VH-VL binders against Rho GTPase-activating protein gacY (gacY). Designs and how they scored, part 4

Target 1, 192 residues: Rho GTPase-activating protein gacY (gacY), of Dictyostelium discoideum (Social amoeba) (q54th9r528to719)
Amino acid sequence: APLEDVINRPDNPGEIPVLFEKGIAYLSRRGLQVEGLFRLSGANSQIKSLRQGFDQGEDVDLEDVEDVHTVAGLLKLYLRELPSPLFPFDLYSSFIEISKGEQTKPQKVESLKLLLSLLPPANKALSKHLFKFLGKVIENSSVNKMNSVNLSIVFAPNLLKDKEGNVMDAVADAQFVNQVVQLILDNINILF
Short names: E, the ipSAE of ESMFold2; O, the ipSAE of OpenDDE; V2, 0.75 times the mean of E and O plus 0.25 times the DockQ between their complexes.

## First folded at step 1 (VH-VL)

Design n15 (framework fv_navenibart; at its last look DockQ between E and O 0.69; V2 from the best seeds 0.00; counts 0 for: pae E 4.6 > 2)
Fold by ESMFold2, look of step 2:
Structure n15 (fold): chain C 192 residues (1-192), chain A 121 residues (1-121), chain B 107 residues (1-107)
Amino acid sequence: as target 1 above (192 residues)
Amino acid sequence: QVQLVQSGAEVKKPGSSVKVSCKASGGTFSDYAMNWVRQAPGQGLEWIGQIIPIFGTANYNAKFQGRVTITVDKSTTTAYMELSSLRSEDTAVYFCARTPDYYGSEYFDYWGQGTTVTVSS
Amino acid sequence: DIQMTQSPSSLSASVGDRVTITCKASQDISSYVAWYQQKPGKAPKFLIYAASSLQSGVPDRFSGSGSGTDFTLTISSLQPEDFATYFCQQYDSYPYTFGQGTKLEIK
């Protein structure tokens, strides 16, 4: 389902999907000190089962989940499966142009601030919650080993995709996609 | 066109080590995970471990008890598997195999041709 | 570790036959099963992922089904090139494990 449809469901009281709200809450309590958070995998069948519960509007209780990596995987799966990526198709070229450009990093950050302001309201809300949480993960990187570089590698393919999915474009752009997500992660307090 | 080309056959004595290489061409080396799988003569397939080149991080089957090291050289798009303290039971064909990506698809869509390792006194 | 048990271990069939091979997981793995074909002296070839999704370029006489613990590979009309050993593999969780194989032989 599109993100806008999910946040308008009767069983979704907040401005972001309840899956994300509960997932971020769980990981804030239990995940920040876990080595390899978001990089390591939980069991795929468990992640799928949790996803189906949320999709069907069930009141899924994540407190029963023992494996932190299952909840982290749930959040990644949700982003990967969005019909339109969190950073939408029509903004993809603008994001990679920022990373390719000859501007200084402060100038690129200002361009990112403008570009993020163009996100649809639901995408903007989810991005804010996600990146604020990823900032907390980075603050704990001495223990969890997930710095902005590692997180950009994990999240870039889940956040930005070329609409055409051309293999040659994906190869050419991969470094720039990772770089722009890293730039966002390095400047969360300014951008969000 | 994705292709995985492995190093040649090895004959080893018990207690020694072997290092098998797997050179990848086609596709983007950083987009997937590289796996090592072995097959003893007349036997099934056994997963040894995996490395994700973009992280350089390996995950191992615990049954190899720290005897295995999987590494990558991104500059040559080559993965390596080193198995130490060889026993006659390690005689097998060793395959490298890749996943389609490192973040959502965990089955092996392309396989190398295999490297025969024979451990014999 | 998740055990994958294939049956039968070997099977004799004629060209044109419908063949089924089963694979049973020791626990619920949803649909996280792949199938491979291996000819003597060769590397396995990938056929099916997600229990039932056919890889591009694989003939449509191959199909897969199942969810949970029980999975089936079916060849609807056996061809001469299909005589090989077939393996299932779970990719639900580490360590990834394979069935012991099913050898499909000419009758």
Scores: ipSAE 0.286, ipTM 0.723, lowest interface PAE 4.6, mean pLDDT 89
Fold by ESMFold2-Fast, scan of step 1:
Structure n15 (fold): chain C 192 residues (1-192), chain A 121 residues (1-121), chain B 107 residues (1-107)
Amino acid sequence: as target 1 above (192 residues)
Amino acid sequence: QVQLVQSGAEVKKPGSSVKVSCKASGGTFSDYAMNWVRQAPGQGLEWIGQIIPIFGTANYNAKFQGRVTITVDKSTTTAYMELSSLRSEDTAVYFCARTPDYYGSEYFDYWGQGTTVTVSS
Amino acid sequence: DIQMTQSPSSLSASVGDRVTITCKASQDISSYVAWYQQKPGKAPKFLIYAASSLQSGVPDRFSGSGSGTDFTLTISSLQPEDFATYFCQQYDSYPYTFGQGTKLEIK
């Protein structure tokens, strides 16, 4: 389902999907010091089962999930399977051009701040919560090994997609997609 | 074409260590996890562990925890498996094999040719 | 750990036969099963993933089916090159585990 539809369900009281609210809360308590967070695989059948429970509007309790990587995988899967990416299709070229451009790093950050302000309300709210949480992951990177470079590689393909792109175009753009997400991760406090 | 090329056969004494290499070529090294799997003579396949090259850390089968170390040299795109405190029961063919590093794709799509390790006195 | 049990352990068949190999997981693994073919002295060859998806380049006489705990590999019309040992593998969770193998022998 589209992000806007999910947040408007009667069983979703907050501004972001309950899946993310519960997942971020879980990972903030149990996952920040876990090596390879978002990189190592969780239990695939459990991720699928948890996702199905949330999709059906069940009151899913994540506290019984033993494997941190399962909850991290759930969040990644949700982002990957959004019908329109968190950073919508129509903004793809604008994000990539910031990465490709000849501006200084501070100028690129200002361009990103403006571009992020154009996100639909649901996308903007989820982005803010997600990136603030990823900032906490980065703060613990000496233990968990997930710095902004590693997180950009993990998350970029799940945040930005070219609607009409083919495999060859995706390969050519990968460095720029990763770079723009890394720039966001390096400047979270300025951007959100 | 992705190719995984392993080091040659080893004959070791009980109590010693062996270090096997696996050089990857032809594909994107960082988008794949490298795994080690062994097969004792006439037996099935047993997963030893994996390494994800991006952070250089490994995950091991509990059966081998404390005896096995998996490492990677990113500059040569080579993964290594070192197994210590060898016993005759460690006599096997050791394979490296890669898995795509994304959700639901942890199947072994390419395999090295295998390295025979014989532990005998 | 998830245990994968194959049956039969060995099977004799003739060229042109339809053969079926089964694999049972000790717990629900949805469709996270792969199948491999191994010939003597060689590394395993990847055949099938997600229980039923054929790897590019694998002949369409090979098919996989199943979900949950029971999985099947079928070869619809055996060819001489198909005589090998076949292994199933679960990739639901760590540690990854394999079936013990099914040896397909010429009758």
Scores: ipSAE 0.196, ipTM 0.709, lowest interface PAE 5.6, mean pLDDT 88
Fold by OpenDDE, look of step 2:
Structure n15 (fold): chain C 192 residues (1-192), chain A 121 residues (1-121), chain B 107 residues (1-107)
Amino acid sequence: as target 1 above (192 residues)
Amino acid sequence: QVQLVQSGAEVKKPGSSVKVSCKASGGTFSDYAMNWVRQAPGQGLEWIGQIIPIFGTANYNAKFQGRVTITVDKSTTTAYMELSSLRSEDTAVYFCARTPDYYGSEYFDYWGQGTTVTVSS
Amino acid sequence: DIQMTQSPSSLSASVGDRVTITCKASQDISSYVAWYQQKPGKAPKFLIYAASSLQSGVPDRFSGSGSGTDFTLTISSLQPEDFATYFCQQYDSYPYTFGQGTKLEIK
């Protein structure tokens, strides 16, 4: 379901999906110092089950999940399964151009700030919560080994996609997709 | 076409170490995980561990933790598996095997030809 | 660890026969199962994952089915080149684990 539809559900009182609200809360308590957070796979069947529970509006309790990587995987899966990426298709080219451009880093950050302001309200809210949380992950990178580079590798392909889906283009753009997301991760305090 | 080419057979003494190589070609080395799987004579397959080249970090089967080291050389698109403190039970054919990605499609779509490691006194 | 119990351990069949190999997981792993074919002295060859996704180049006489704990590999009409050992594998959770194998022999 589209992100907006999920947020507007009667069983979703907040500005972000309940899945993320609970997931971020869970990971903030249990996952910040776990090595390989978001890099290592969790239990795929459990992730699927949890996803289905949330989709059906069940009161899913993530506290019953023992493996933090399962909850991390749930968040990644949700982002990947969005009909439109968290950074919408129509902004893809703009993000890529920022990465390809020869602007200074401060200039690129200003451009990113503008692009992020163009996000739909639901996307903007989720992005804020996601990246604020990822900032906390990065703060613990000495322990969890997930710095902005590694997190960009994990999240960039799921946040930013070309609608046309040409494999060759995707490969060619992969570096730039990663770079622009890394730039966001490196400037969370400015951008959010 | 993706190809995985492994190093040649090894004969080792108990207590020694062995390092097997797996050179990948025909694909994007950094976009998948490289796994090591072994098969003792007449036995099934056993997963040893994996490495994701783009991260440079490895994940191991707890059974081999502390005794196995998996590494990669991205410049030569080669993965390595080093097993120390060898025992007779480590006698097996060792395979490198690729997974398409590390996001839930963790089946082995391409395999090396295998490397026979014999541990004997 | 998730145990994959494969059956039968060995099977004799003739060309043209319908062959079924089963794999039972020690817990619910949804559809995260893959199947491989291995011939003597060769590396395993990937056949299929989940229930219906064949690897490129794999004949359509091979099919997979199942969900939860019980999985099946079916060869609709056995061909001479199909005599080999077959393995199931779960990729639900670390560590990845395999069935013990099914040796398919000529009757």
Scores: ipSAE 0.655, ipTM 0.869, lowest interface PAE 0.8, mean pLDDT 93
ESMFold2 (binder alone), look of step 2: mean pLDDT 91; pTM 0.935

Design n16 (framework fv_navenibart)
Fold by ESMFold2-Fast, scan of step 1:
Structure n16 (fold): chain C 192 residues (1-192), chain A 119 residues (1-119), chain B 107 residues (1-107)
Amino acid sequence: as target 1 above (192 residues)
Amino acid sequence: QVQLVQSGAEVKKPGSSVKVSCKASGGTFSDYAMNWVRQAPGQGLEWIGQIIPIFGTANYNAKFQGRVTITVDKSTTTAYMELSSLRSEDTAVYFCARGESWYGAFDIWGQGTTVTVSS
Amino acid sequence: DIQMTQSPSSLSASVGDRVTITCKASQDISSYVAWYQQKPGKAPKFLIYAASSLQSGVPDRFSGSGSGTDFTLTISSLQPEDFATYFCQQYDSYPYTFGQGTKLEIK
């Protein structure tokens, strides 16, 4: 289901999906010190089962999930399966042009700040909560081994997609997609 | 948990083609890029190309463009690499290797398939 | 293509030694570098990604550092099982390219 539809459901009281609210809370308590957070795979059958529970409006309790990689995988799956990516199809070329351009880093960050201000309200709210949380993951990178480069590689393909591009174009653009997400991760306090 | 199992050794004549398989087990197949890398006897590693199973299309090293085809059968979770117009310098061990979410850090490798090209 | 120049080509060391292997990229690749260990007759084994991130299950005597064009792999206290060939690899852009390898031999 589209992100705005999920947020407007009667069983979703907050500004972001309950799945993300509970997942971020769980990982903030149990996952920040875990090596390979978001990189290592959880139990795929459990991830899909948990996702189904949230989709059906069940009161899913994540506290009993033993493997933190399962909850991390749940968040990644949710982003990957959005009908329109968190950074919408219409803005793909604009995001890529920031990383491709021959601007200075400060100018690129200024361009990113403007572009992020154009996100729909639901996408903007989820982006803010997600990236603030990923900033906490980076703060613990000496233990968890996930810095901004690592997280950009993991999240970029799940955040930005070219609607009319083929896979060859997506592969060719991968470095630019990764770079723009890395710029966001390196400048969270400026951008959100 | 996740394993990549490759097909057996091949001996081929110059000018022929070889098709090597790589079967993934114990994990999600479509969430990762599948890469092919070769190593000539006593030499270093050379990247051949990559396929992203969710899209079913591939990207190749220009050195092999026109001679190599990488495909996937999602129903059997198997990736294939076919190399045509074989020359003696194609004699090598061919590895499949998994890269997470299209990137090229290869966390899981197949055992390798020896391809010998001789008259 | 991005060239990865690895040095030394080989080195001899003793158990307990600190060993450093260097890898130089022909252009800026940020931190998109992986390191692999290969033993004779075996597939390469994944050690490090993103220049400095240690793969789960790899002993903490292995460490990576660097950004831009200069990267290093360090083994702080050599063990008998560490005698192998080591390769660096860039994954900043296509085609992906490897260093020539460093053979670590018993002194």
Scores: ipSAE 0.000, ipTM 0.459, lowest interface PAE 16.3, mean pLDDT 85

Design n2 (framework fv_navenibart)
Fold by ESMFold2-Fast, scan of step 1:
Structure n2 (fold): chain C 192 residues (1-192), chain A 119 residues (1-119), chain B 107 residues (1-107)
Amino acid sequence: as target 1 above (192 residues)
Amino acid sequence: QVQLVQSGAEVKKPGSSVKVSCKASGGTFSSYAMNWVRQAPGQGLEWIGQIIPIFGTANYNAKFQGRVTITVDKSTTTAYMELSSLRSEDTAVYFCARGDYEDYGMDVWGQGTTVTVSS
Amino acid sequence: DIQMTQSPSSLSASVGDRVTITCKASQSISSYVAWYQQKPGKAPKFLIYAASSLQSGVPDRFSGSGSGTDFTLTISSLQPEDFATYFCQQSYSTPLTFGQGTKLEIK
């Protein structure tokens, strides 16, 4: 379902999906010092089972999930399967142009701040919570080995997609998509 | 569809080095792990190491005692594995294989490069 | 290093048989297991990832299960093209390690 529809469900009291609220809380307590967080995959069948529970409005308790990578995978799966990416299709070209452009890094961050201000309210709220959490992961990178470069590779394909782009465009854009997400991760406090 | 094409067979003398190439074509290259795996005649599979091109990070199996170097040339989408101080027991087929770096399952494999070490 | 041990080392079966191959990890690896098929003179073919997820294009007679230390590959109705060597591989930590292989032979 679309993000706006999910947050407006009777069983979703907050401004972000309950799945993300519970997932971020779980990972903040148990995952920040786990090597390869978001890089290593969890149990795919359990991830899909958990996702189904949330989709059906069940009161899913993540505290009994033993493998932190399963909960990390759940968050990534949710982002990947959004009908419109967290960073909407309409803004894809604008994000890529920031990466490709000849602006200085501070100017790119300024442009990025403006672009992020154009996100729909639901997308803006989820982005803020997600990236603030990823900032905590980066703060623990000496232990978990996940810096902004690593996280950009993991999350970029789940955050930005070209609507009906051809194969050559997808290949050519991959590095620029990763670079713009890395720029966000390096400047979380300015952008959110 | 992604394809991996490796360089041709090599015959080397003990003590020399060999450098095998693996060119990727089609699909996404940089965000996947590129693995090197060898198989001695009639034996099982042994992981040598990997590089994740966008991280620039290489991880090696300690059993190769610093004799292996894995590199990548992003402009030509080519991965390389160089093995030095060759011994007769290094005789094997060397495979490159693309893996999802999240789960390191290797979904696309090169055809293999036979390396024979003999005097 | 995490050791992966397959059982049996070899197996004889007939077309139509249900075949089961097991793989045991020396320590808990959650569901970080992949399975491969290798035919003589060929590179391994990817079958299953994350213990139970079937790779696209792989026939649905192949399935995987397990978590922790014990994993299973099942072929529900063996076909002539399935006679090959099968390998499990853990992806929990580096170095990545493979089982010794299970050779599936015609009975």
Scores: ipSAE 0.000, ipTM 0.445, lowest interface PAE 16.0, mean pLDDT 84

Design n3 (framework fv_navenibart)
Fold by ESMFold2-Fast, scan of step 1:
Structure n3 (fold): chain C 192 residues (1-192), chain A 120 residues (1-120), chain B 107 residues (1-107)
Amino acid sequence: as target 1 above (192 residues)
Amino acid sequence: QVQLVQSGAEVKKPGSSVKVSCKASGGTFSSYAMNWVRQAPGQGLEWIGQIIPIFGTANYNAKFQGRVTITVDKSTTTAYMELSSLRSEDTAVYFCAREGYSDEYYFDYWGQGTTVTVSS
Amino acid sequence: DIQMTQSPSSLSASVGDRVTITCKASQSISSYVAWYQQKPGKAPKFLIYAASSLQSGVPDRFSGSGSGTDFTLTISSLQPEDFATYFCQQSYSTPLTFGQGTKLEIK
């Protein structure tokens, strides 16, 4: 389902999907010190089972999940399977242009701040919560080994997609997509 | 060390049921999905279904709809596959296989197999 | 359902040979392919996942490649213990499906 439809459901009290609210809370308590958080995906069958529960409006309790990578994988799956990526299709070219451009890093950050301000309200809210949480992961990178470079590689393909892009286009753009997400991760306090 | 040990060979008559067990040792049983795959004599591999022990939920290949039930006993770390209304075409070696720790459905450890023969 | 087709169904080779086995999916499955080795009377042994990621303990003469619909398993310098049947599996979506197998025999 579209992101705006999910947040407007009667059983979704907050501004982001309850799946993310519960997942971020779980990982903040149990996952920040775990090596390879978000790099290791957990077991696919468990992840899809949890996703189905949330989709059906079940009161899914994540506290019983022992494997933190399963919850991390659940968050990645949700982002990957959005009908429109968290950073919408129509902004893809603009994000890539910032990465490819000849601007200084401070100028690129200024351009990113403007571009992020154009996100729909639901996408903006989820982006803020997601990136602030990823900032906490980076703060613990000495233990979990997940810095902004590693997280950009993991999250970039789940955040930005060319609507009619093929595999060859994705490979060609990968460095630029990763670079723009890394720039966001390095400047969370300025951008959100 | 992860090891999957299956129950012994079975000879069954058409129309009966068979229940095969798979006991897991080593590793964390509840953290991994367990799958069942069969292989008819001289043929390839065919996926039957999976069970996710942490939730007790099972998913089946539609080909076996209404005939297969996969369960777990967490206290004995054992998965079971029961196949009913047996036909001669069900003669095969049945394997349990543990799903790998990944966002993909692959099998990193396999049981030794249980031969099920359906004959009159 | 996703169909996996292997070629060849069988091949004969000598120790030291470079052999390739191909696997074709009926639809795009990204890099979600696993490879297994099976010897007569034994359970399959896991070799490769994500098309190219080698399982710990598997000799480096084994390699995998491919994306989308076309995948290849390569053994760079065949050893006596490598004569077996090889299966590809799409690890993308249920129901899970396997190729029909490729029997690698001594020439």
Scores: ipSAE 0.007, ipTM 0.545, lowest interface PAE 9.4, mean pLDDT 87

Design n4 (framework fv_navenibart)
Fold by ESMFold2-Fast, scan of step 1:
Structure n4 (fold): chain C 192 residues (1-192), chain A 120 residues (1-120), chain B 107 residues (1-107)
Amino acid sequence: as target 1 above (192 residues)
Amino acid sequence: QVQLVQSGAEVKKPGSSVKVSCKASGGTFSSYAMNWVRQAPGQGLEWIGQIIPIFGTANYNAKFQGRVTITVDKSTTTAYMELSSLRSEDTAVYFCARSEDYWSGYFDYWGQGTTVTVSS
Amino acid sequence: DIQMTQSPSSLSASVGDRVTITCKASQSISSYVAWYQQKPGKAPKFLIYAASSLQSGVPDRFSGSGSGTDFTLTISSLQPEDFATYFCQQSYSTPLTFGQGTKLEIK
């Protein structure tokens, strides 16, 4: 389902999907010191089972999930399968142009701040919660080995994609997609 | 133009360790990833892990976690893969493979391979 | 872990034939697929990246297509030097994984 529809369900109490609320809470308690968080794969069968529970409106309890990579994978799967990416299709070219430009880093950050302000309310709320959490992951990168570059590689394909782009465009843009996500990760406190 | 040259064949006993080198030449030390991939006789390719030198990060396939270490010597542009607690199942050709850009995960350049035989 | 499954495991073809090899991912991987060619006793050679982009220096008889879970490598007019084993690889998430390989043999 679309992100706006999910957050407006009577059973969704907050401004972000309950799946993310519970997943971020779990990972903040158990995942910040785990090497390869979001990079290493969890149990695919359990990820599918958990996703089905959330989709069916079940009160899914993540407390008994032993493998933190399973919960991390659940969050990535959710982002990947959104009908419109978290950074919507119609803003894709604008994000890429910031990365390609020859502006100074502070100028690029200002451009990103303006662009992020154009996100729909549901996308803006989820982006804020996600990136604030990823900032905590980066703070623990000496142990978990997931700095802003590693996280940009993992998350970029799940956050930003071209609706009408061909494969050649995707390859040409891969460097710039990673760079813009890394720039966001390096400037979370300014951008959110 | 990048060339990757690996160290020579090794014959090891079970329980020992092997350290394979991969020397890069013809390029600058840039935003690349160096990967290690093995191939058992007549079998497919299996990714062992990578190092991204500009970030100082090494990432491993969970199957090898705890017995593999990937390092790089920037002064000689040489990457190393050390595999410990060797078993007969570790008999394979070990390749280093470079991704010119660390974000891509595609292996643009390959070393010639190093045969490691584990036998008693 | 993302599993990559190739079909067929082997095929026989003649020079001049059009050859198709397929690769299926256990989950959606967008376009993050590369294809490699390996000849006996040699390291793999990089052919295609991002599912359909041809690596510089690779003959244009090679092409790739697909997105999501289903990917295809096509050789439009097989040449003698093309008899080799072909591997697909996903770069969407770690661990990086390869298909089991397709051995292309002369008929």
Scores: ipSAE 0.000, ipTM 0.433, lowest interface PAE 15.9, mean pLDDT 85

Design n5 (framework fv_navenibart)
Fold by ESMFold2-Fast, scan of step 1:
Structure n5 (fold): chain C 192 residues (1-192), chain A 120 residues (1-120), chain B 107 residues (1-107)
Amino acid sequence: as target 1 above (192 residues)
Amino acid sequence: QVQLVQSGAEVKKPGSSVKVSCKASGGTFSSYAMNWVRQAPGQGLEWIGQIIPIFGTANYNAKFQGRVTITVDKSTTTAYMELSSLRSEDTAVYFCARDYGDYEGWFDPWGQGTTVTVSS
Amino acid sequence: DIQMTQSPSSLSASVGDRVTITCKASQSISSYVAWYQQKPGKAPKFLIYAASSLQSGVPDRFSGSGSGTDFTLTISSLQPEDFATYFCQQSYSTPLTFGQGTKLEIK
């Protein structure tokens, strides 16, 4: 996977991309109480420049970034532009089937736990770090206005997509994709 | 799929204000930025600004700063653009357009356009 | 502000022709360019994003290429419904800016 390639680079000491380690650390300090975190736009040109720096193995210092929405946008851009989404193409139908099914919520959570256990190690590690951080964002939702519903709308299309899907299929599936991600966000402690 | 329907044509005098509406139906109104773009007769497209409906936060092209206000009414899923101190060079078709999913600044769908004519 | 300049401003072509329209950015914008088609009296139609990604429902005779400052829209075999004005647009930074347009006419 390209994500596996990134984490195996000599300049990447941890189990997730340095971009995410630095970005999550930055946002944990400066972003948790900022209204619209991950929804409001940052500086697009700066987001793209920061991404290029990380891609080239530069020691990028995010502490100089004044707008927290720029760092949040950087994390979203990275997820969106993965060659294979964080939840791989081959698991898409399985995730959607859980959402569309007539199971109870507890049964759906157990099915999700099984699917998440099938993620490649790199995808599993990044998912765990990402969702635990998003749990902290939700804990501050009274101030930042980003509850599990809002975060699922923002992140779902960046985490799950159908390799063979067209626009009409994506629109029809949107509610189910959002529901799956919301279910994960509401059950982080059980799933990771 | 979301559709955008705009208010009808307007004829205004110089120095007045115009307020154009853009009603979204069928889909995720609050999830994606709503943009306003204009096109003067025989000219190209010019971006005016945007608003993210869920938060009501607007961002404007500096060229229009101080004359334009973009707002949203969440209860009616309608975005508005108000342009003040109208001049003859503001004569144009005004379009609303939604960000294409999570791709900021690319537009699909578009409203049908509202013709605004500024004449004495 | 990033300036987008298209060439040519107008082009006459026949059905079946291969048509190429170019777009130049005043600074590097990576692949953050989109292409739109506009017919008289109508809103623009989204064709291509991220320089080369074809929007669902758009015929495969349309293709885009380029990165950095130079971008190209190609129609491999022109059909009657393709006569329109085409615009490039950058989304690298605000304000979002468009090319001046290329009018594709029957001849």
Scores: ipSAE 0.006, ipTM 0.508, lowest interface PAE 12.6, mean pLDDT 86

